# Designs tried in a protein design chat: VHH binders against Chlorophyllide a oxygenase, chloroplastic (CAO). Part 6

Target 1, 101 residues: Chlorophyllide a oxygenase, chloroplastic (CAO), of Arabidopsis thaliana (Mouse-ear cress) (q9mba1r221to321)
Amino acid sequence: WYPVAFTADLKHDTMVPIECFEQPWVIFRGEDGKPGCVRNTCAHRACPLDLGTVNEGRIQCPYHGWEYSTDGECKKMPSTKLLKVKIKSLPCLEQEGMIWI
Short names: E, the ipSAE of ESMFold2; O, the ipSAE of OpenDDE; V2, 0.75 times the mean of E and O plus 0.25 times the DockQ between their complexes.

## First folded at step 1 (VHH)

Design u7 (framework vhh_surovatamig_d1)
Fold by ESMFold2-Fast, scan of step 1:
Structure u7 (fold): chain B 101 residues (1-101), chain A 120 residues (1-120)
Amino acid sequence: as target 1 above (101 residues)
Amino acid sequence: EVQLVESGGGLVQPGGSLRLSCAASGFTFSSYGMSWVRQAPGKGLEWVATIWYSGSDKDYVDSVKGRFTISRDNAKKSLYLQMNSLRAEDTAVYYCAREYEYWSGYLDYRGQGTLVTVSS
């Protein structure tokens, strides 16, 4: 487990991009307030998710509004049938004032 | 140079139909999502419909669902909007627009527009 962000920097509507294992990731909070870490890449058109928004515990792709939960599952796809799509995610833990992966 | 040229607008009575066309050139049309946007007199720009690069995914503003159909022909590099059951509120200049790859809701090019007037 490595510390990657301070709990104080991760609000309900913010996100923290990081690079780990030579890949881009982004950290955000789910509706339960718990942090999650997902690939910083939308499955549709490979758009970076950190250019988007976090709303009601989901990170939204800025290009077409696809929404992902903290476990990487796609939960909403405007203009597309809701498909079972998942982007990679890492185990994430909040402890001692920091976010760990 | 990117060019989008709309045609097919005109005067039509309420309940009538029109088919708008857009001829695209200067880019790989089949690689881009395309949209129709409109601007009513004295109002701001309003998004109407979107179609993905492959033609598989389509979306519409609620007020036109069931009345308008967006389509494309990648071989002819053309975008279309079939408008049925037209209403006075549909009166606007209609623009063909290209979606920017990496920014949601950002349209990087639009044409000169074609005027649609719905009036008795």
Scores: ipSAE 0.000, ipTM 0.117, lowest interface PAE 14.9, mean pLDDT 77

Design u8 (framework vhh_surovatamig_d1)
Fold by ESMFold2-Fast, scan of step 1:
Structure u8 (fold): chain B 101 residues (1-101), chain A 122 residues (1-122)
Amino acid sequence: as target 1 above (101 residues)
Amino acid sequence: EVQLVESGGGLVQPGGSLRLSCAASGFTFSDYWMSWVRQAPGKGLEWVATIYSSGGYTDYVDSVKGRFTISRDNAKKSLYLQMNSLRAEDTAVYYCAAGDYEWLPYYGMDVRGQGTLVTVSS
């Protein structure tokens, strides 16, 4: 486990981009309020997710509205039907005022 | 012009091995994540494996974990897929793709090579 963000910096409907394991990731809260860490890259043409928004516990791509849950599953594709689409996610732990992955 | 040329496919018996290669040109290979994707006869495109630009991170579809290994040589601008313990279900045309293509079919076709056929049968 590695500390990557302060709990106070990860507020409701916000996101924190980080660089870890030589790759870009983004941290946000799910509907249960718990943090999740996903690849900072939308499957739809590799758009950075940290340019988007967090809505109802899902991170949304800014260009086409694709939505991902904290486990990396694509839950909504407004212009297409749903497929089994998943971006990489890392386990997250919130303890001692810090977010760990 | 981005070009990707796959090779190494062929006919192999179940339990056998093959090593696929992809030669890249027309772009800065070392700056891109690279993937292998496949299409079985009569089926849609399926993501198989991804390797990040530095080679420090790899990811695989569950059905090939422990059997396939993705690797790259940035100096040679080449991508590889070592396939071991092949099964009849692995029969497909295999494509080299620039980017992370865990999500198909919508955008995995934007930058893709011509493919190499792998047939696993007795």
Scores: ipSAE 0.000, ipTM 0.152, lowest interface PAE 11.7, mean pLDDT 75

Design u9 (framework vhh_surovatamig_d1)
Fold by ESMFold2-Fast, scan of step 1:
Structure u9 (fold): chain B 101 residues (1-101), chain A 120 residues (1-120)
Amino acid sequence: as target 1 above (101 residues)
Amino acid sequence: EVQLVESGGGLVQPGGSLRLSCAASGFTFSYYAMSWVRQAPGKGLEWVATISGSGDSTDYVDSVKGRFTISRDNAKKSLYLQMNSLRAEDTAVYYCAKEWDYLGYSTDYRGQGTLVTVSS
């Protein structure tokens, strides 16, 4: 486990980009308030997700509105027919004022 | 022009196996994630499985996890779906689908698809 962010810095509507395991990741809170860590890249054209927003516990790609839950599942694809897509996610733990992955 | 041609469907008894193939042309196959999508008689389209362009990552709907395996051969520009322990509920026309360059996934179902019928 590595400490990657302070609990106080991760609000319900914010995200924290990090670089870990030689890859870009982004941390945000799900609807349950628990932190999650996903690859900082949209499956659609590898767009960085940290340029987007967190809406209702999902991180939204700024280009096309694709939304991902904290486990990396794509839950909304406004311009496509229903297809399920998943980006990589890491286990994430909130403990003692810090967020760990 | 993107072309996707599915094959390998057929009639099989419950518990049997089938391997579906999709031949792709008209795009750089290895750059795009590929999916299998199915449509059961009288039902809507259902996503089944996805594989990344490199083949390193896969994902499946819960109902087929442990039974189906998606794979690809980028040198042959082919996508596969190995279906084991088939159930009557798996009866459907199966289509392969490519990610769109701009918008996302292309579910170009203008292709024939391949019919899988599971019955005893």
Scores: ipSAE 0.000, ipTM 0.106, lowest interface PAE 14.3, mean pLDDT 75

## First folded at step 4 (VHH)

Design a1 (from r10 with Y102S V105T; framework vhh_brivekimig_d4; at its last look DockQ between E and O 0.05; V2 from the best seeds 0.00; counts 0 for: pae E 11.9 > 2, grease 28.4 > 24.2, placed apart)
Fold by OpenDDE, look of step 4:
Structure a1 (fold): chain B 101 residues (1-101), chain A 122 residues (1-122)
Amino acid sequence: as target 1 above (101 residues)
Amino acid sequence: EVQLVESGGGVVQPGGSLRLSCAASGFTFSEYAMSWVRQAPGKGPEWVSSISWSGGYTLYADSVKGRFTISRDNSKNTLYLQMNSLRPEDTALYYCAKDSYSDYTWGSYDYSSQGTLVTVSS
């Protein structure tokens, strides 16, 4: 486990982009308040998710409004039927004032 | 290219003090949180302390709380670690690390390849 963000910087409506294994990821708090880490690339058209917002524990793509939970599962697809779509996620935990992956 | 150069390590007796420094270059130092990580002989890397970009937030591992103090001087692109009440178990190679966009693996961190050795021994 490695620390990647401060607890204080990870509010319910904020997110922290990071790089892991030469891939972009983003950390945000889920509906349960626990941190999650998902690929920082929307499955729709590869838009960086950290450019969007965190709403009620889901990260929302600013391009078309797709929302993902902390496990990477897409929970909302505006203006279309919800498809079974999931982006990659990493284990994430919070302790000692830090977010760890 | 990110450059981090640690200094200040040495040999001290238990209860002694050391002050580590890290000179940073190759990136806008003031925009990134920074951390100290250490690796003791035969052990994996251990997070020690972190400080936010502005210095407004500091965090410590339980093992060093109350004894170590992390600070920074953004005008000098330098990170510090004041280590007081040193213990034998603090013996390790200490690395400075750039926290923002940190990697999952130890070997992928933005840190120096050298570190500075701290030895606490009677």
Scores: ipSAE 0.026, ipTM 0.368, lowest interface PAE 6.1, mean pLDDT 90
Fold by ESMFold2, look of step 4:
Structure a1 (fold): chain B 101 residues (1-101), chain A 122 residues (1-122)
Amino acid sequence: as target 1 above (101 residues)
Amino acid sequence: EVQLVESGGGVVQPGGSLRLSCAASGFTFSEYAMSWVRQAPGKGPEWVSSISWSGGYTLYADSVKGRFTISRDNSKNTLYLQMNSLRPEDTALYYCAKDSYSDYTWGSYDYSSQGTLVTVSS
């Protein structure tokens, strides 16, 4: 496990972009309040997700409004029929005041 | 059937301006992001610019930032590219492309068609 963020920095409507394993990731809290870590790249157009927002436990890409849960599954596609798409995610643990991946 | 028809190309001197149009049909234009791509003679295709379905978010290649402006009119099903301060290296066949929601990387477009030729020379 690698410690990558402090618990106090990850609030319900914020995101923490990180780079680990030579790839960009972003950490945010899901609807249950648990942290998740997903690839910082929207599946549709490769837009960096850290430019977007966190809404009700889902991170929203600013380009087309695609929303992803903490497991990387796309939950909302505002302008099309919802397809079964997923971005990469990492296991994410909150313990001892830290976020771990 | 998705159809895209480009227009507005022509010959212009360096420093000049052109506005390209792309008329779209066969899909709900207002629901899709759109892109401009160009292909210079003897080169592979180069992404130029993209615009979100509503027009609220735009992206540009570094080579065109500050000179080109992408826009759309969803009531007319039309995509535009305003090209200012044109340079000889902008000479290319320009075509519009409908972004596919099922594709995940740059260059993953559903369609491209005939294009419109832009020539910048003195």
Scores: ipSAE 0.000, ipTM 0.174, lowest interface PAE 11.9, mean pLDDT 74
ESMFold2 (binder alone), look of step 4: mean pLDDT 79; pTM 0.801

Design a2 (framework vhh_brivekimig_d4; at its last look DockQ between E and O 0.22; V2 from the best seeds 0.00; counts 0 for: pae E 10.8 > 2, grease 24.25 > 24.2, placed apart)
Fold by OpenDDE, look of step 4:
Order: structure tokens, then sequence, then C-alpha cells
Structure a2 (fold): chain B 101 residues (1-101), chain A 119 residues (1-119)
């Protein structure tokens, strides 16, 4: 486990982009308030997700509005049929004032 | 039926400016990313710029970056392209395009608007 962010910096409507394992990731809180970590790249057109917003525990891509849960599953595809799409996720936990992956 | 109608094209001298508009109808404009594509004489279509559904995210081809600005007014179902510092190589027929699911796929307008940059 590696500490990658401070708990204080991870609010319900904020996100923390990180570089880990030579890949871009983004940390945000899910609907249950628990932190999650997913690839910082939308499955649609590779847009950085940290440029978007966190909406009700899902991270929303600013380009086309695709939303992902903390497990990386796409939950919303605006203006198109929802397909079974998932981006990579990492185990994430909150402990001792830090977010760990 | 998706309808896209471009306007604002014309003849300008190098270094000049033009502002293109695209009136959209037949779909929920605010839900779709939009793009501008151009086709110069004797060349294939070239992607110019894209804007997110909400307008908060924009992309530009390297050839127009710093000179062109894409924007939109969802309340008016209108897409814009502000073109500054125009060059002869910007001469083309400019099309408004609704983004589709697949990358590189667009619903193009049928007419376009002609931009001619010449001294």
Amino acid sequence: as target 1 above (101 residues)
Amino acid sequence: EVQLVESGGGVVQPGGSLRLSCAASGFTFSEYAMSWVRQAPGKGPEWVSSISWSGGYTLYADSVKGRFTISRDNSKNTLYLQMNSLRPEDTALYYCAKDSYTEGSYDYSSQGTLVTVSS
C-alpha cells in the first residue's frame, strides 16, 4: 500500500489525479463515500477524467459525459445506448488521514 | 431529422478574421459534442476542432491551435468557430458535425460554408 493523497483533499465533489505505476489515475469518492481509484482516461476517447466533475459518487468525463463508478464501471453514456464498459481500477482505502492504493 | 446549417464563410485577406456559425436542429443539441471539419480543394476532410456537450472542454488540430476558438450556445442550439490570423492554407469548405459514438465519426452537414483566404 502506498499513500497517494490526503483525506482532507478528497471531498465528495473533488478528485485527485495521481501518477502511479507509470500510469495516470484519479481518486474520488464513490456514492458510499469511500475512495476509489480508476484510470484517468475515459474509455471512449481517452479524455482525462480529472478534467471533469464528480457527480453523486461517479466521475464524469468532460468530453461526452460518460460516468464511471469507483470500480471503473461505466454507469452512464449520454445520448447513446449504455454499453458494458469498464476502465481499470485499483484497490483503495482510507486510513490515518491518507488515501492508500 | 438532424439538420446542421453553416454560415459566416467568405473571402478574407491573410491575417483576417471570420466567425462561423452552425445552427443545429433535429436533436438535443446540448447532449452532444460538436466539431468543425474542413475540406480544402483537392484534399480530404480535416478535423479542425471539437467542443464538449457542455462547452467546458475543447480540442484543436495543431494547424489551428492558438488561432481558432470553438464555442457553443446551447440555449440557441448554435456552434461557433472564431477564426483569427487566417492563412491561405485555411481555405476550405467548413462543415459543422455532430459527434457520434465512435471516434472519427460524425454526422456532417450537407452544404458547409466556404472560407477563402487570399491576398
Scores: ipSAE 0.536, ipTM 0.793, lowest interface PAE 0.8, mean pLDDT 93
Fold by ESMFold2, look of step 7:
Structure a2 (fold): chain B 101 residues (1-101), chain A 119 residues (1-119)
Amino acid sequence: as target 1 above (101 residues)
Amino acid sequence: EVQLVESGGGVVQPGGSLRLSCAASGFTFSEYAMSWVRQAPGKGPEWVSSISWSGGYTLYADSVKGRFTISRDNSKNTLYLQMNSLRPEDTALYYCAKDSYTEGSYDYSSQGTLVTVSS
């Protein structure tokens, strides 16, 4: 387990981009308030998700508005029919004032 | 109402350069990703390039990578496409498009700007 962010830095509408395991990741809170960690790359056109927004526990890519839950599943594709796509996620927990992956 | 006005097209020799501009109005330009789309004579539309709302992230079709550069100036509400090393196959009518997050809501200019690459 690696500590990668402080609990105080992760609010309901914010995200924490990190680089770990030689790949870009982003941490944000889901609808249940628990942190999640997903690949910082939208599946559609590889746009970095940390350039977007977090709304109602989903991270939204700023390019075409694809939205992902904390498990990496794409939940909304505003410009097209919803397809079954998923981005990589990591196990994530919150303990001791820190976020761990 | 969204208005997009392209300019900068013309006739140029192979290997030449052109810089296209797209003047935007009727929406908050800095909040939207923008794209260039082209349509060659007798062909369907082909996506060329896109740029994020801030200009910090860009995408290119494989056919234009390394030759075209998309950019924007949010203070002037203007989108640009710098086209270098032009080839005859780049001949097309070029349109800018407002990239909406709403499904099926892409706004295109009705006119475009014509680029002709010919000896």
Scores: ipSAE 0.005, ipTM 0.174, lowest interface PAE 10.8, mean pLDDT 75
ESMFold2, look of step 4: ipSAE 0.000; ipTM 0.138
ESMFold2 (binder alone), look of step 4: mean pLDDT 81; pTM 0.809
ESMFold2 (binder alone), look of step 7: mean pLDDT 82; pTM 0.820
OpenDDE, look of step 7: ipSAE 0.521; ipTM 0.788

Design a3 (framework vhh_brivekimig_d4; at its last look DockQ between E and O 0.04; V2 from the best seeds 0.00; counts 0 for: pae E 14.9 > 2, grease 28 > 24.2, placed apart)
Fold by ESMFold2, look of step 4:
Structure a3 (fold): chain B 101 residues (1-101), chain A 121 residues (1-121)
Amino acid sequence: as target 1 above (101 residues)
Amino acid sequence: EVQLVESGGGVVQPGGSLRLSCAASGFTFSEYAMSWVRQAPGKGPEWVSSISWSGGYTLYADSVKGRFTISRDNSKNTLYLQMNSLRPEDTALYYCAKDSYSGYEGSYDYSSQGTLVTVSS
């Protein structure tokens, strides 16, 4: 496990981009308030997710409006019918005032 | 079958301008984000710019920001790249790419031809 963020810095509407294991990740809180860690790349690869927003536990890509839950599953595709799409996620826990992956 | 045909490349002096076009067919163009990618001789592909399906959001690599403008005309199924203040380091084969929406990272559809841009005195 690696500590990558402070619990106090992760609000329900913010995100924390990190680079770990030589890959870009982003941390945000889901609807249940628990932190999650997903790859910082929308499925279309052209848009880093940390340029978007977090709303009601979903991170929204600004490029095409795709929304992802903390497990990496795409929950909304505004311009197409929803397909089963998932981006890579890491296990994430909140302990000792820190966020760990 | 997706088809992408690039045009508008050529030879230009440093500081000059070119406008690239990409004609699309075989898919509903207005439903997909599009990108420009370039590849210089002997180097790997480099992402240049992307545009959302409606044209409302654009992204640029730092190396071209402020000089290049991506646009699209969904009524003509055409993607554009306006290239201003060209530099010798912009010399490359330019090709357009369609997002797949397949969930497979890095999956693009693109033409086999590309259009060559050469910036030289």
Scores: ipSAE 0.000, ipTM 0.164, lowest interface PAE 12.4, mean pLDDT 72
Fold by OpenDDE, look of step 4:
Structure a3 (fold): chain B 101 residues (1-101), chain A 121 residues (1-121)
Amino acid sequence: as target 1 above (101 residues)
Amino acid sequence: EVQLVESGGGVVQPGGSLRLSCAASGFTFSEYAMSWVRQAPGKGPEWVSSISWSGGYTLYADSVKGRFTISRDNSKNTLYLQMNSLRPEDTALYYCAKDSYSGYEGSYDYSSQGTLVTVSS
């Protein structure tokens, strides 16, 4: 486990982009309030997800509005049928004032 | 039926400016990302710029960065392209494009007409 962010920086409506394992990731809180870590790249058009918003525990891509849960599953695709799409995710936990992956 | 109608094209000198408009109908405009694509004579289509459904996110081809600005007015179902510092190589037929389904496959609906931009001394 590696500490990658401070708990204080991760509010319910904020995101923390990080670089880890030579790849871009973004940390946000899920619907249950627990932190999650997913690739900072939308599966649709590779838009950085940290440029979007966190809505009810899902990270929303600012380009087309695709929403992902903390496990990387796409939960919403506006104006189209929801396809089974998943981006990579990392185990994430909160402990001692830090977010760990 | 999806309809996209471009306007604002014309003839300008190098360094000049034009503002293109695209009137959209036949779909919920505010739900779709929009794009501009151009095709110069004898060349293939070239992506120019895209804007998110809400307008909060924009993308540009390297060839137009710093010179072109894409915007939209969802209340008017209109897409815009402000073109400044125009160059002869910007001469092309400019098309408005809509994401077909905002789906994973990345399909687009294009206008059949376009608006002609000619940059010449």
Scores: ipSAE 0.476, ipTM 0.770, lowest interface PAE 0.8, mean pLDDT 93
ESMFold2 (binder alone), look of step 4: mean pLDDT 79; pTM 0.796
ESMFold2, look of step 10: ipSAE 0.000; ipTM 0.139
ESMFold2 (binder alone), look of step 10: mean pLDDT 79; pTM 0.794
OpenDDE, look of step 10: ipSAE 0.335; ipTM 0.683

Design a4 (from a1 with L59Y; framework vhh_brivekimig_d4; at its last look DockQ between E and O 0.07; V2 from the best seeds 0.00; counts 0 for: pae E 11.8 > 2, framework grips, grease 31.3 > 24.2, SAP .66805 > .668, placed apart)
Fold by OpenDDE, look of step 4:
Structure a4 (fold): chain B 101 residues (1-101), chain A 122 residues (1-122)
Amino acid sequence: as target 1 above (101 residues)
Amino acid sequence: EVQLVESGGGVVQPGGSLRLSCAASGFTFSEYAMSWVRQAPGKGPEWVSSISWSGGYTYYADSVKGRFTISRDNSKNTLYLQMNSLRPEDTALYYCAKDSYSDYTWGSYDYSSQGTLVTVSS
């Protein structure tokens, strides 16, 4: 486990983008309030998700509004049928005032 | 090119104190949270402490809480670690690292290749 963000910087409506393993990731709090870490790239058209918003524990892509949960599963696809889509995620935990992956 | 240069290490007796410094260059220091990481002989890297970009928030590993104090001077691009009540188990190479929003590779932090050696021995 490695610390990558401060607990204080991770509010329910904020995101923390990081680069890990030479890949972009984004940290945010899920519906249960626990931190999650997913690829910072929307499965639709590769838009960075950190440019969007956190809505009720899901990150929303600003491009077309796709929403992802902390496990990387797409939960909402506006104006289309919801498909089984999932982006990569990393185990994430909060401890000692830090977010760890 | 990101450069982090640690200093202040040395040999101290148990209960002694040391103050580590880290000179940072090659990036906008004031925009990044910073951390100290240490590696004891035969062990993997261990997170020690972190400080937010402005210094408004500080965090410590349980093993050093109450004994170590992290601080920074953004005008000097310098990170500090005041180490009090040192113990033999604090013996390690201490590294300065970019923290929040920094690039990260598995098994390593975004820190220098040198570090500064702290030896606590009677």
Scores: ipSAE 0.012, ipTM 0.284, lowest interface PAE 8.7, mean pLDDT 89
Fold by ESMFold2, look of step 4:
Structure a4 (fold): chain B 101 residues (1-101), chain A 122 residues (1-122)
Amino acid sequence: as target 1 above (101 residues)
Amino acid sequence: EVQLVESGGGVVQPGGSLRLSCAASGFTFSEYAMSWVRQAPGKGPEWVSSISWSGGYTYYADSVKGRFTISRDNSKNTLYLQMNSLRPEDTALYYCAKDSYSDYTWGSYDYSSQGTLVTVSS
C-alpha cells in the first residue's frame, strides 16, 4: 500500500487528483462514504474527471455527464444507451488518517 | 473496422529525438481519446500518454513527462508523439490505441496494430 492523501482532504463532494504508478488517478468517496480510486480520464472523451463533480458517491465528467462509481463502472451515460463500460480502478482504503492505494 | 497504423520509429542515439505518427481509419477519430502504449521486450504493456478528443487535455506517465509531447491533428486523422531526450530505457514497441467505451469489458483500449519499434542505443 502507498499513502497518497490525508483523510481530512477527502470530503463527500471533493476529489483528490494524484499521479501514481505512472498514471493519473482521482480519489473520491462513494455513496457508502468509503474512498475509491479510478483513472482520471473519462472513457468517453478523455476529459480529466477531476474537472467535474462528485454527487451522491459518483464522479461526473463535465463534458457529457458520464458518471462513474468508485469501482470504475460507468453508471450513467446521458444521450446514449447505457452500455457496460468500466474505467481502471485501484484498491483503496482509509487508515490512520490517510488514504492508501 | 478500426485501423491504426504507426510509423516513425527507428534507431536513435541516447539524447536524440523521434516523432511517431499514427494514422487512424474506420471510426470517427475526432470523437475519441487516443493513447500511446509501449512494450519493452520481456515486459508487460506500459501506458505512456493520452490526449482528449479535441487535444485540449494531455496526460503523461512520470517516466516521460517533460520529454514526450502527445498531439493530434483531427483534420488528418493522425495522432503524434514527439519524443525528445530519448534514453535506452525508452526502447520499446510503441502502439497507438483508441479509447473504447462500448466493448463490455474492463477499461480496455481498441488496438491490434503491429506498432512501431523505437530503439535507443549507441
Scores: ipSAE 0.000, ipTM 0.182, lowest interface PAE 11.8, mean pLDDT 73
ESMFold2 (binder alone), look of step 4: mean pLDDT 79; pTM 0.805

Design a5 (from r10 with Y102S V105P Y109F; framework vhh_brivekimig_d4; at its last look DockQ between E and O 0.02; V2 from the best seeds 0.00; counts 0 for: pae E 11.5 > 2, grease 34.2 > 24.2, SAP .877 > .668, placed apart)
Fold by ESMFold2, look of step 4:
Structure a5 (fold): chain B 101 residues (1-101), chain A 122 residues (1-122)
Amino acid sequence: as target 1 above (101 residues)
Amino acid sequence: EVQLVESGGGVVQPGGSLRLSCAASGFTFSEYAMSWVRQAPGKGPEWVSSISWSGGYTLYADSVKGRFTISRDNSKNTLYLQMNSLRPEDTALYYCAKDSYSDYPWGSFDYSSQGTLVTVSS
C-alpha cells in the first residue's frame, strides 16, 4: 500500500490527480463517500479526467461527458447507448488520515 | 439541417500561415466537440485536431502538434484552425466535423463539410 493523498484534500466534489506505477491516476469519492482510484484517461479519446468534474460519485470527462464510477466502469455516455466500457482502477483505502493505493 | 461552411483555404509558401474558419448551424454548437480532418489527394482522411464543447480541452495529431491551434467561439457558432509553419505535406482538403459520441473505442465524425483546400507549394 502507498499513501498518495491526505483525507482532508479529498472532498465530496473534488478529485486528486496523482502519478503512481508510471501511470497517471485520479482519486475521487464515490456515492458512498469512500475513495476510489481510476486511471486519469478517458476511454473515448484519452482525455485526462482530472480536467472534468465530479458529480454524485461519478467523474465526468470534459470532452464528451462520459461518466465513470470509482471502479472505472463507464456509467453514462451522452448522446449514445451505454456501451460496456471500463477504465483501469486500483484498490483504494482510507485510513489514518490518508488515502492509500 | 446541420450545415458547416468553411473558409480560409488557399495557396501559401512553405513556412507560411493560414487560418481556417468553420461556421456551424442546424445544431446546438456549444454542446458538441468539434474536429478538423484533412484528406490529401489519393489518401484516406486523417484526423488533425479536436476541441471539447467548451473549448477547455484540445487534442492534436502528432504531425501538427506545436504548429496548429484549434479554437472555437460558441457565441458565433464558429470553429477555427490556426495553421503555422506550413509544410508541403499539409496540402489537403480540410473540413470540420461535428464529433460523434457513437463510435467506440475511437471517435467518429457526423456531418462532414465540403471542405476548404489548402495548398502548400513553393
Scores: ipSAE 0.000, ipTM 0.189, lowest interface PAE 11.5, mean pLDDT 73
Fold by OpenDDE, look of step 4:
Structure a5 (fold): chain B 101 residues (1-101), chain A 122 residues (1-122)
Amino acid sequence: as target 1 above (101 residues)
Amino acid sequence: EVQLVESGGGVVQPGGSLRLSCAASGFTFSEYAMSWVRQAPGKGPEWVSSISWSGGYTLYADSVKGRFTISRDNSKNTLYLQMNSLRPEDTALYYCAKDSYSDYPWGSFDYSSQGTLVTVSS
């Protein structure tokens, strides 16, 4: 585990993009309030997710509005049937004022 | 309200020393472990050191072990970081942090938003 963000910077409606393992990731708080870390690339058209918003614990792609939970599972696909889609996620925890992955 | 204000940063040459201070208020300082965290330009936050509430127990990142010393004066509500043998890679904003779990959804203010800048360069 190593720290990648400050707790104070991770509010319910904020995101923290990071690079780890030579890949882009984004940290945000899930519905349960716990931090999650998912690939910073939408499964639909590879749009960076950190350009979007966090809505009720889900990160929303600004391109087409796909929403992902902290485990990487897509929870919403506007204007289409919801398909079983999942992006990569990393274990994430909050401790001592820091977000760790 | 928790307040943490860092000071002591500056520009030093490699091999130089600095002593950072953190003035704490808004909570019972002596009851909490405290930490230093730093963030270099273009990099994510890095844990530097932690000290127990009493000061009897200290921890250090491998990158600073043997060079940095964390301490505290509970009578003054102040946290310290003595930095010796400074290296260019130590250049960063240094933040004082209260070691506690933050509350969702807003989180608790457990570190300073400002920090103190340490620049190590020849």
Scores: ipSAE 0.013, ipTM 0.336, lowest interface PAE 8.2, mean pLDDT 90
ESMFold2 (binder alone), look of step 4: mean pLDDT 79; pTM 0.803

